# VH-VL binders against o27280, part 152

Target 1, 266 residues: o27280
Amino acid sequence: MDSMNVPEVLEIKRIVEESESVKTFIFSWDFRREVRPGQFVMVWDFRDEKPMSVSLIDPVRSEIGISIRRVGEFTDRVHGLSEGDLLGIRGPYGRGFELMGRDILLVGGGIGMAPLAALADEATARGMRVDALVAARTADELLFLDRLEAAGVNISTCTDDGSCGFKGFAHERLLTLEENHDMAAVCGPEPMMFQVMRILDERDVPAQLSLERYMKCAVGICGQCCLDDTGFRVCAEGPVFWSQELSRVREFGRYRRDPAGRRVPW

## First folded at step 6 (VH-VL)

Design F23 (framework fv_cemiplimab)
Fold by ESMFold2-Fast, scan of step 6:
Structure F23 (fold): chain C 266 residues (1-266), chain A 119 residues (1-119), chain B 107 residues (1-107)
Amino acid sequence: as target 1 above (266 residues)
Amino acid sequence: EVQLLESGGVLVQPGGSLRLSCAASGFTFSDYAMTWVRQAPGKGLEWVSGISGSGGYTYFADSVKGRFTISRDNSKNTLYLQMNSLKGEDTAVYYCTRSDFSEPYFDYWGQGTLVTVSS
Amino acid sequence: DIQMTQSPSSLSASVGDSITITCRASQSISNYLNWYQQKPGKAPNLLIYAASTLQSGVPSRFSGSGSGTDFTLTIRTLQPEDFATYYCQQSYSRPYTFGPGTVVDFR
């Protein structure tokens, strides 16, 4: 069988338009290569290779989905593809989410809802009660509300401009919710995740956070991403980390990294 | 075949420290939570500590919190329990066990290693 | 902490008997209850998880039932290898607590 390090050239089976800037590309998948929510694959358009989180895991249909936001040349080219076109997929890679307890809170910002949508499916299938706080700049950028509703997830929304749900940021909305959960999972912009983590820590809710960094992969595996003096690398150790681990990370919430790997203040 | 082998149990003075190890084989170690369960001589079972598959989340019984730490090395398929400030009440056989993290039942157990805390 | 109790503390039985052990939780734990068997000088073995699901390799003569606060373990047609101590354990909330055990001894 193909190893995880050999790209499989797969046909785009279906494309779902999630928003004006986000599409989910669906492929047939051989589930002898297990994939878990929170893991990523390397997507190759036969010119460049980029890491993308898996947003749909459907063993019944033997399909996976990869959600991609338009942010640059690679993603613009991929967004120009049609059903029937080919992409190279390698993986999965990285640490996936770990589920514990009876209840889970999902907190997602923008495209960060993509890996959380896959997690919601797994949590629901395991019989967990799932609450999701979905955050975006505007109502049109809220993602996966249809999938979460279909899965029986209890949804709260917030938008920066107030066009849907609570007007404000995810952490501001979270402060108005008095729910305690057995765990939480958080994915989105790093400043959002840092603020959310602080609230969850205060409430003694163990949380997992998915960190994406600017990545350059010369050999088809991320070698450019790291957190700080702890020695963690996102593609090797992450992208999913427990809040207990992140409390020791010097850079979390303070700095980001540019495409060259240099520290840049938020 | 799943196998768990504990080691490190010895006689220790009150207030002393000891590290227990558990070598795991026969499964993908990082996919499973691991726990320590102890049993005092002639007594029942007491859950002590657990650790997620990644090692990123740890949790403890109140009786040992602040004195014990749990860790794992997934590259070596090994679980550890660092025991500090040992008390006579910590005398027990310590079992290493594999756990489902989502619904924690303990499906495989090692043979146990005896820790005696006495003068 | 959730307190677990078992009844009886011990029982004497003969090969071929059917026996029942009960376990009670101090609060509702849904179906987050597991049963273990421990033979003298040996480590415990998982028999049943999620109140009624048999662990692979466990003989069909073992069965579990119950939900909420009251649970039972039944062993039909007791065999010589079944003389052991049996423990229930809740996995609903940390710390995970075990019952005090039921000793099943030869009559």
Scores: ipSAE 0.542, ipTM 0.779, lowest interface PAE 2.4, mean pLDDT 87

Design F24 (framework fv_cemiplimab)
Fold by ESMFold2-Fast, scan of step 6:
Structure F24 (fold): chain C 266 residues (1-266), chain A 119 residues (1-119), chain B 107 residues (1-107)
Amino acid sequence: as target 1 above (266 residues)
Amino acid sequence: EVQLLESGGVLVQPGGSLRLSCAASGFTFSDYAMTWVRQAPGKGLEWVSYISGSGGYTYFADSVKGRFTISRDNSKNTLYLQMNSLKGEDTAVYYCTRSDFSEPYFDYWGQGTLVTVSS
Amino acid sequence: DIQMTQSPSSLSASVGDSITITCRASQSISNYLNWYQQKPGKAPNLLIYAASTLQSGVPSRFSGSGSGTDFTLTIRTLQPEDFATYYCQQSYSTPYTFGPGTVVDFR
């Protein structure tokens, strides 16, 4: 436990440019400290620390990968780094995905494909049939298509603007797919995940959803998670939750909270 | 010091099942990944399966995926390969190998156990 | 899957010769390449890992080089015990793949 709470200073071994706004940073990792798809690490640039999902888990090469989208000061600084530069990494933290059955549906939006790419590797390694619905605003924001194809994943795409695949949102594309799956895993913007969850629930497909905002709650940075429906603070077992758990949370997919704890529409 | 000893290889009918074992000694078993590599008579080496030190990560060759299962019992220092739906093409000497957690190579090999799948 | 090829498939040599075996990967594997030696009726043994790092206890007459897609194993001043089959193997990604082997026979 103590070793998980202290950042290790690791050298950036390799950088993969996934898109104009997303890079995967690859580090050597001692896999005696187990990492599972759906878990995250805290990335420290010696000024600020932010949670990032693990997108590559390769105990064979002794490597982990962390995919980072450029969205603010911290991520802009990290994107300016080169191979050989140093970052602090601590973790892993949070609950990872659980696999069950013979076939799995992955539904990812934008950077939400990062933890699902790691899950796809594990599911295919176990001999599961993997179908992935990869969604983004535009074609250039579709992530990990080459990696998923290399892993033997059956890929469907959709973009809001119709620049690649189905023109529309993930849930609209999902409605055109009539397959039953033993389980699903979903990661992306909360409004997208909410709509996808409703369809999967109607189809009796158990789903696990990964919520970025609960990553800090899982490590105790915010101390507590508040569920509006109960009026009480509850420590979350995030970032991965079963759809049954999320169906009871009124704010899921409707509101988020700012640093002061105020409701902000999506 | 490091020793790996395979056992369980026998003649099996097509469609049958068999479990191979590998007894390890001379090192902290749970610190090392283990793999199975096979060699058909007169042919080259083919990697079959991998299991991490904790048992949490497993990988399989496409030819055996869905039919074979790899597992380990760290309390007994033993590696297993459960082989189901055996085919004639599975006839081979099966080697147990050790892989370091930090360096992906097979540094120690057992002497192998022969599995024959024939009617 | 990453495919590995070796050249030559076999060669004949005399004690004291220097020989070179080549290994090619179907895609870049950086330096994640290992070399193994197998004598008839015996298990393989590791010679070289990370393309050029000699395994402890392996004679210095063995050396490896290369990166990316092209790799070589060189045996200088061939000894009687070096007549064996040699395999390259990539450890860049699963499934791990071995080359088809190079048989080094006595001339």
Scores: ipSAE 0.006, ipTM 0.563, lowest interface PAE 9.3, mean pLDDT 86

Design F25 (framework fv_cemiplimab)
Fold by ESMFold2-Fast, scan of step 6:
Structure F25 (fold): chain C 266 residues (1-266), chain A 119 residues (1-119), chain B 107 residues (1-107)
Amino acid sequence: as target 1 above (266 residues)
Amino acid sequence: EVQLLESGGVLVQPGGSLRLSCAASGFTFSDYAMTWVRQAPGKGLEWVSGISSSGGYTYFADSVKGRFTISRDNSKNTLYLQMNSLKGEDTAVYYCTRSDFSEPYFDYWGQGTLVTVSS
Amino acid sequence: DIQMTQSPSSLSASVGDSITITCRASQSISNYLNWYQQKPGKAPNLLIYAASTLQSGVPSRFSGSGSGTDFTLTIRTLQPEDFATYYCQQSYSTPYTFGPGTVVDFR
């Protein structure tokens, strides 16, 4: 526990620009501390600390990658850094994805493709057939297409505006894809994940979903992590959940919580 | 050394309920999927139920769906099988087994616990 | 559900014999087939997984082969401790199903 909870000051080895708003920061990593797809780390810029999903896991090169979208003061500062600069990294934390069967469907929206890119690497390394549905608002917000193609992933795209691939939402595109998958993994905006989960449930495809909003809860720093109805403790069990767990939750896909803890429709 | 120890097998009446337990030691329990396999007296092996390493995913043979529930407590290194609406056909030795979730072969087995469903 | 069958249901053999047990799946299961040995009054133990991969600690006289629907377990130079029941099991899809077993007894 001490070695996992003490931040290591690591040099930024390489920066990959994924889009105008997303960068992947690559660090050397000591794999005596295991890390799995679906887990996250706390990134410390020596002023503030934020959770970030691990998007690259490379034991051969002894490297991890962390993909960060520019959305606020912390991420804006981190985006201003260069190769050779330092960041503190603590973790990993949270439940990772669990793989079963021979083929997997990945459904990712926006930055939700980051943890799914790491999962795609593991699934292909295990000899699974991987199909990915990559969704975004516009073509320039589609992430990791070249990396997924290089890994041998079968890619389908959709954009809300029709600028690349299918014009429409992820769940609408999913209805046109083959139904022959042993499992699925889904990460993106919660309303998208809810609609996708419902289709996968109807097809009897077990799915795992990553709820990024619960990453802070996994390190015990907020009180908004409990899923209702079941008394379920998200901090110990998230951010990755099986659809069997989420189908029992009143709030999933219907409500979110504001800073005061009130239910707000999506 | 890996050890699995089942307990809870007894004589129960048809329609009754019973909970089996399996205590695991000698490995990191939370890294492995677990499975129950049963064997009726003098008969072959039948897979009953499985559970992922996190406990978040469970799966069942058709013969027990809706009647049996599988669960685990990773803090106690213990696997459970809750058996409801028991039938004579459920009479068997129940084995707990260790499996990798992505490759479902059963590499370690307990000694088994006998469940008899009879009036 | 994938149905598994084994042949023969039983066989009699002498120490030093080489024996073969066959297992057939009702549909293609690639190499997702495992073999188990069960001695009287004991729990089963894993011999072979992925059709042909020998489990650690299992003697090299045991070998598995096959893919798709047809699989074989071969025991070369049968030893006294090999008199047991042998089961195949498919791991291709749930529910995981076992063959009915082959009893290997002394002649």
Scores: ipSAE 0.592, ipTM 0.810, lowest interface PAE 2.1, mean pLDDT 88

Design F26 (framework fv_cemiplimab)
Fold by ESMFold2-Fast, scan of step 6:
Structure F26 (fold): chain C 266 residues (1-266), chain A 119 residues (1-119), chain B 107 residues (1-107)
Amino acid sequence: as target 1 above (266 residues)
Amino acid sequence: EVQLLESGGVLVQPGGSLRLSCAASGFTFSDYAMTWVRQAPGKGLEWVSGISGSGGYTYFADSVKGRFTISRDNSKNTLYLQMNSLKGEDTAVYYCTRSDFDEPYFDYWGQGTLVTVSS
Amino acid sequence: DIQMTQSPSSLSASVGDSITITCRASQSISNYLNWYQQKPGKAPNLLIYAASTLQSGVPSRFSGSGSGTDFTLTIRTLQPEDFATYYCQQSYSTPYTFGPGTVVDFR
């Protein structure tokens, strides 16, 4: 029943191929409807809908971009669309990132760089110093490197297989970076985010973490949106949480709970 | 206790159709992705199809794409596999499995239901 | 599609032995690798996921290691109930694919 719950049919203005598996779909947007980095929209192809993070926020051009990874039926269909085709967009939804201080760290894994790319644009526009640690399984899956470089971001890369930059995981690379920041923003697989959070907590760096994977129930109440002990619902209270909030959640990065109360480790 | 109970496996002629069901209990069904994995007699495991917790997203192995449809009824805690244009190569025990769709390991399996496709 | 291979296809072992099964992916899959155990006439059960994370209730004698393309399952101090077929499975991308299996026989 709120105005953001009605999908607006928008024309795909431009498509950017980010990698073999990721495309950014760009739409004209009326910025009287505010969109913040870290928020998501529901993308409707007139058959199914899926939550997608906003990866480009450009009020000068009056455009938003939505980056979509090809992982299955819905995303395969959307990837088959062309400029001029129509998609339904509703939202934005969720709590966005907050910027604090002058020096910030972004840690992104895979498609998790999408909301962080939008945040990088906002932070650099505000005159902040931005360091980004971009992690992926392989070099071909590192996302937004050209865009981050164009924005003046200081980039470190790591790949699990060593095909680009540091060989290893994001948290292992972070341990070799001795710099402190005023805040951090983290988005990617939960085990990566948990390890990164612990390092940042030890360094007394406040962090915001985005729990993108739970957004499949974006505007509904469902068990997949719930976190252990606190009763947080990612779609209602997230997807962005402060590390202080998540450090109280024993489930985060360690295990999930089934409805019988049993722990299912990551 | 998590329980998955498959049913519907029978002898079917080539070109025929069959629907398998999986009754789930002991967990909040809509919180989990569900998958079908099959095993031909004396052979290894083959992933067949997966469906998200909401039922909005479905995925298929190339060997069954266009012939099989996966669906679920969350109000009845039941998973379905509609199998059309059946071939001899589809003869297998079909297992219903529970997974997190974003973390696709299969933590609980049913006992399986045998589908035999022969003339 | 990502092809999975296992070695050996079968092995014979005695109670108390330590055994290693290997799994190889045709391309890098990071740590998106799971191990399953199947006994004759029964459904498979999950042993390990994310290459090295032990499933709840699985004995600590089971361990997994590896990343990228090469993975191993190790069973220390083999017990009678461990004689079974073991499968690896990649969860990196659809279609999810299983290895052909390794049969662990008594002797």
Scores: ipSAE 0.000, ipTM 0.394, lowest interface PAE 17.2, mean pLDDT 83

Design F27 (framework fv_cemiplimab)
Fold by ESMFold2-Fast, scan of step 6:
Structure F27 (fold): chain C 266 residues (1-266), chain A 119 residues (1-119), chain B 107 residues (1-107)
Amino acid sequence: as target 1 above (266 residues)
Amino acid sequence: EVQLLESGGVLVQPGGSLRLSCAASGFTFSDYAMTWVRQAPGKGLEWVSGISGSGGYTYFADSVKGRFTISRDNSKNTLYLQMNSLKGEDTAVYYCTRSGFSEPYFDYWGQGTLVTVSS
Amino acid sequence: DIQMTQSPSSLSASVGDSITITCRASQSISNYLNWYQQKPGKAPNLLIYAASTLQSGVPSRFSGSGSGTDFTLTIRTLQPEDFATYYCQQSYSTPYTFGPGTVVDFR
């Protein structure tokens, strides 16, 4: 039996409370099954199964971490668990992030910082310069700041209400950043990601976006008949996509090109 | 010592098929993206195809898209290029190359294998 | 696709000369520009990546500069082994594209 298609029942080794609504569940992991930042696993509580991004990859301690936000019945049940309790884990699945260049930008919103925290660990271990723009509605929803700081990441924060850092949205803060980056990785609410991608596209910074809605496509749940919100058929393995791969779809939704090749808003 | 050794280049008729192999040694194969770059006799370099370390991402030049397939067997440290519907313009030395650790640049190259497409 | 051009297409030089080769991209590629050297009958050899980072083992007489669309390879105090064809290559987006090459011949 293929272990990627059958859940392994694993003991919760440690639980880290990241905020009032987010916990990271840590499990022992056999790294003969490689896990890359940006990949996800299916978490099974013996009643329902949900895709969750891997937020910690630690082959030295033989551990993975999965960060879960409380948003409904499944996540409420999982949040009620204690160290020593059991969860089913299958995977990993999907395309992870690829690192390129020397200087990278991470833009994360809310729980979207989870896969980016794992990427930050890998990038800093490789000697890359990492800038992270961490966005949330309020200061208490900013995630992984201590972990990013410990990794040597240069952190900028923004909150919608101005309770921490820049007052405003991630894309508004991004417009005030002066430095060029070799690549970006973006994960968070789709409206945030689309606005950020537009700016990065204009700056000719190649970006990778993690799209949660495509995690089901990566495990075959919706087969080859996946559609995006514009009505285009997108039959691609997710959840991570390069902006170049989605440029045609993005162009029809956000901008067009004039005869000189310049991007023009709708 | 990093070594890449291509094989499989032969004379093939137009419309035919051929599979090239590249045997890798001296590094952890699955940690690196791999690519194929070709060079027609007396001409410049043309990137053909690339594959990520896990095999999950593949990319192709427009000239070969739909005709060529790239794959890898990490248990055998081997990269493959399946070439279908071959045309005269596919005649070239095909190089296997390793992509850089943190950025796509080609730091090691094999010696190449010659593919000739002619009647 | 991103198109790459090189200037000059060929260049004649003597040992001890300093030479400059220019590479231009049809759109901005940040610093995703690599330089390769190819000697007759041999596979290419990586000289420079990320526009200006010298590959390990490459002599310090080679240097690269530029960003965006315009890039330069400079070889100071040309040596006999430097007579070769030089290619630039963008790694910004697929398909990755090479310049047409610059042939450096003995004068």
Scores: ipSAE 0.000, ipTM 0.401, lowest interface PAE 16.9, mean pLDDT 83

Design F28 (framework fv_cemiplimab)
Fold by ESMFold2-Fast, scan of step 6:
Structure F28 (fold): chain C 266 residues (1-266), chain A 119 residues (1-119), chain B 107 residues (1-107)
Amino acid sequence: as target 1 above (266 residues)
Amino acid sequence: EVQLLESGGVLVQPGGSLRLSCAASGFTFSDYAMTWVRQAPGKGLEWVSGISGSGGYTYFADSVKGRFTISRDNSKNTLYLQMNSLKGEDTAVYYCTRGDFSEPYFDYWGQGTLVTVSS
Amino acid sequence: DIQMTQSPSSLSASVGDSITITCRASQSISNYLNWYQQKPGKAPNLLIYAASTLQSGVPSRFSGSGSGTDFTLTIRTLQPEDFATYYCQQSYSTPYTFGPGTVVDFR
């Protein structure tokens, strides 16, 4: 039995309140077990276990961070915890982002900025130039702006209501940005990612997309996470996929699957 | 000790197909981009194809697009080049190389495997 | 595609000489330029990457310089094992392209 598959009980060292609905929980981590941006861990509150993307990777302080949005009973319980309380952490799991080239674009919607914040840290540490398009419904839901600024990232914002930056959707803002990126990484609601991918594909910019919705099936066992044309299991081969892989998937951005495997419209 | 060992090079007829393999050892294979570089007899080096560490991104020289495919099996530490619709111009020694995907220089090379395309 | 040229195409030198090989890119590639050495019947090996960074294990008599479009490889105090073919390669954009090579022969 591999130790990666057994939850380790860790103390919450620090909690950062990112917004009204999002907190980052920070733990000491032994980096003999490597973690890369785009990977996720299983978070266990001693009752339920849920997948969460790693949002902070800090080998200097020997810490990882996990950002959690409040969206149900499990996350409500976790949000009620304090520094010094315990959680079980298992992983990391999944395929991480791959850095390519000199100039990269990050496009994040809502909590999708969490794995991209970790990627921004790695990219800037490698000397890459990083542009981030941070999108949300309102200004209060924009995440990680101070952290990205501290890392030297060039930030553009957009909100649906116009309360911060460009008024409109991520793909509309992207149309006004420079086309000179060597790669892009995209994480957010699937319809947003589909629109962004189409624009990047037209610009011949290879993109990586994180399909986090399917991680709910994941302990590395769920066959229901299969994609139609590829046979990919997101929990086994994802959550990060290149646009080159996803362009062959009929269901991406069109419909999703329920627990019975049936097609359901967005 | 990083080692790359190519195999599969043989004489093949024009229009034929051939698959090359490269066995890698001495490093974490999935952490590195891999490429194929070829050299025609008495000629210079030509980059042919590359693949990301995950296998999710592949890229090709225009001379081989649509004819060659690159793939990898990270569980077996093996890189592949599937060559279809072979032409006389494809005659070359094919080298397997290791690269960092974000900093593309080729720090380790295999010994090469000779592919001859002739009637 | 970015085209790479090298000069000279060949040169004859004696042990102890200092030689310079030039490489030119058809457009600016910043410092994304690598140098390789290939001995007869052998695979190439990496000498220099990022225009001027010497690969681990490569003798200090090798040095690289340049940025943008014009680059040089210099070998000071040429040794017998340095008689080989030298290639530059741009890593700025795909497809990655090599120069045609410079053959360094005995005089």
Scores: ipSAE 0.614, ipTM 0.818, lowest interface PAE 2.3, mean pLDDT 88

Design F29 (framework fv_cemiplimab)
Fold by ESMFold2-Fast, scan of step 6:
Structure F29 (fold): chain C 266 residues (1-266), chain A 119 residues (1-119), chain B 107 residues (1-107)
Amino acid sequence: as target 1 above (266 residues)
Amino acid sequence: EVQLLESGGVLVQPGGSLRLSCAASGFTFSDYAMTWVRQAPGKGLEWVSGISGSGGYTYFADSVKGRFTISRDNSKNTLYLQMNSLKGEDTAVYYCTRSDFSEPYFDYWGQGTLVTVSS
Amino acid sequence: DIQMTQSPSSLSASVGDSITITCRASQSISNYLNWYQQKPGKAPNLLIYAASTLQSGVPSRFSGSGSGTDFTLTIRTLQPEDFATYYCQQSWSTPYTFGPGTVVDFR
């Protein structure tokens, strides 16, 4: 689509402060250009572009939301913006989540709850039963709990420090939850996703996992978005992958690549 | 909650060997990469070695490559540093550190264990 | 290996002062830079990661900025507990390397 490759300059309609480090930026959107949960857009601050997952998709109000964690110069500048300021948006790009069956499990860690919040809205709108396991290091880093509650999602929480819900990690909490879902969707740190994937595989639950790794180019011409062993390009073939696809990737959950292509440990 | 306790630091002769241990508690050990960082008396910090949560990937500073090995026993929540062919330059306090699973930074540190390499 | 330098090597300051410490990498490291504080006789603790993200529990008077090769740590309205040695560290590639440290002493 022509409009996908040309940034549209959009006014920030509303900003929601999700936590100390996360804000959701809401824009008016023309839904003739379809957006699916799990897809990302390129956000342009007129100096740099970065890929960001879409966290809110609301065709009734003609709005999309993009949740951004403050992690560097670009995101610091964007976090300094106010309602009425302008950002460039290109996209959407990538493969979104596919919904199947009647029951879905969402497992999100930290900012990984952002694309899963959009998926929860879609799944509940389709009449699916939605169970969400929301994981973070501390209670203050748990995201979208109010929004999930409003959507009618059955919520379980866990924090590493025990400040909210189960004390422990997502995969430890998952072992205590019911085993019967038609599918799962998982987004968060790769080590967490790897552990969760293994449990879901043992339970014969088909899972989709979203890899929100650093990318330089949404079109897929950059080396940083390639996976080992399979040759998949995250921005072209992802960021959402079925668990069967990821089980064959040696680097999944163990290391990533820096901009120079070197392996760095998680 | 999160605790890292190093042990094993002693006086050792040049050319000798020593194994350091780090006992971890308060978190799911296998979900985190672990590293060793050292500090010579009165000097700055030097990263020594890192190991992935699974133990499948290990990394070393050039100064120790071929002499040191890093390993972990996830069933015991313990990190190890096997130090061989020790040199005077290896004299330092050795810190065990936890790496955040989503980003490579060291969010928790043990109190350190002193290794002295001298005759 | 990526070499890290810090400036100044030491500074003397009073409670209430604002201070800035600079860190430079020998090559571009994007935003893969962390800041640590070490008090005498203690292990270091993480202040800032990804160049500008404040670690949970760290006072808001600490801030970080920069990208590429040039980075700064700023401490606004210095408190008595802030007299310590500060280290930057690149996490762009292994071996991870630290700056030589900046000693912040009471004047």
Scores: ipSAE 0.000, ipTM 0.368, lowest interface PAE 19.1, mean pLDDT 83

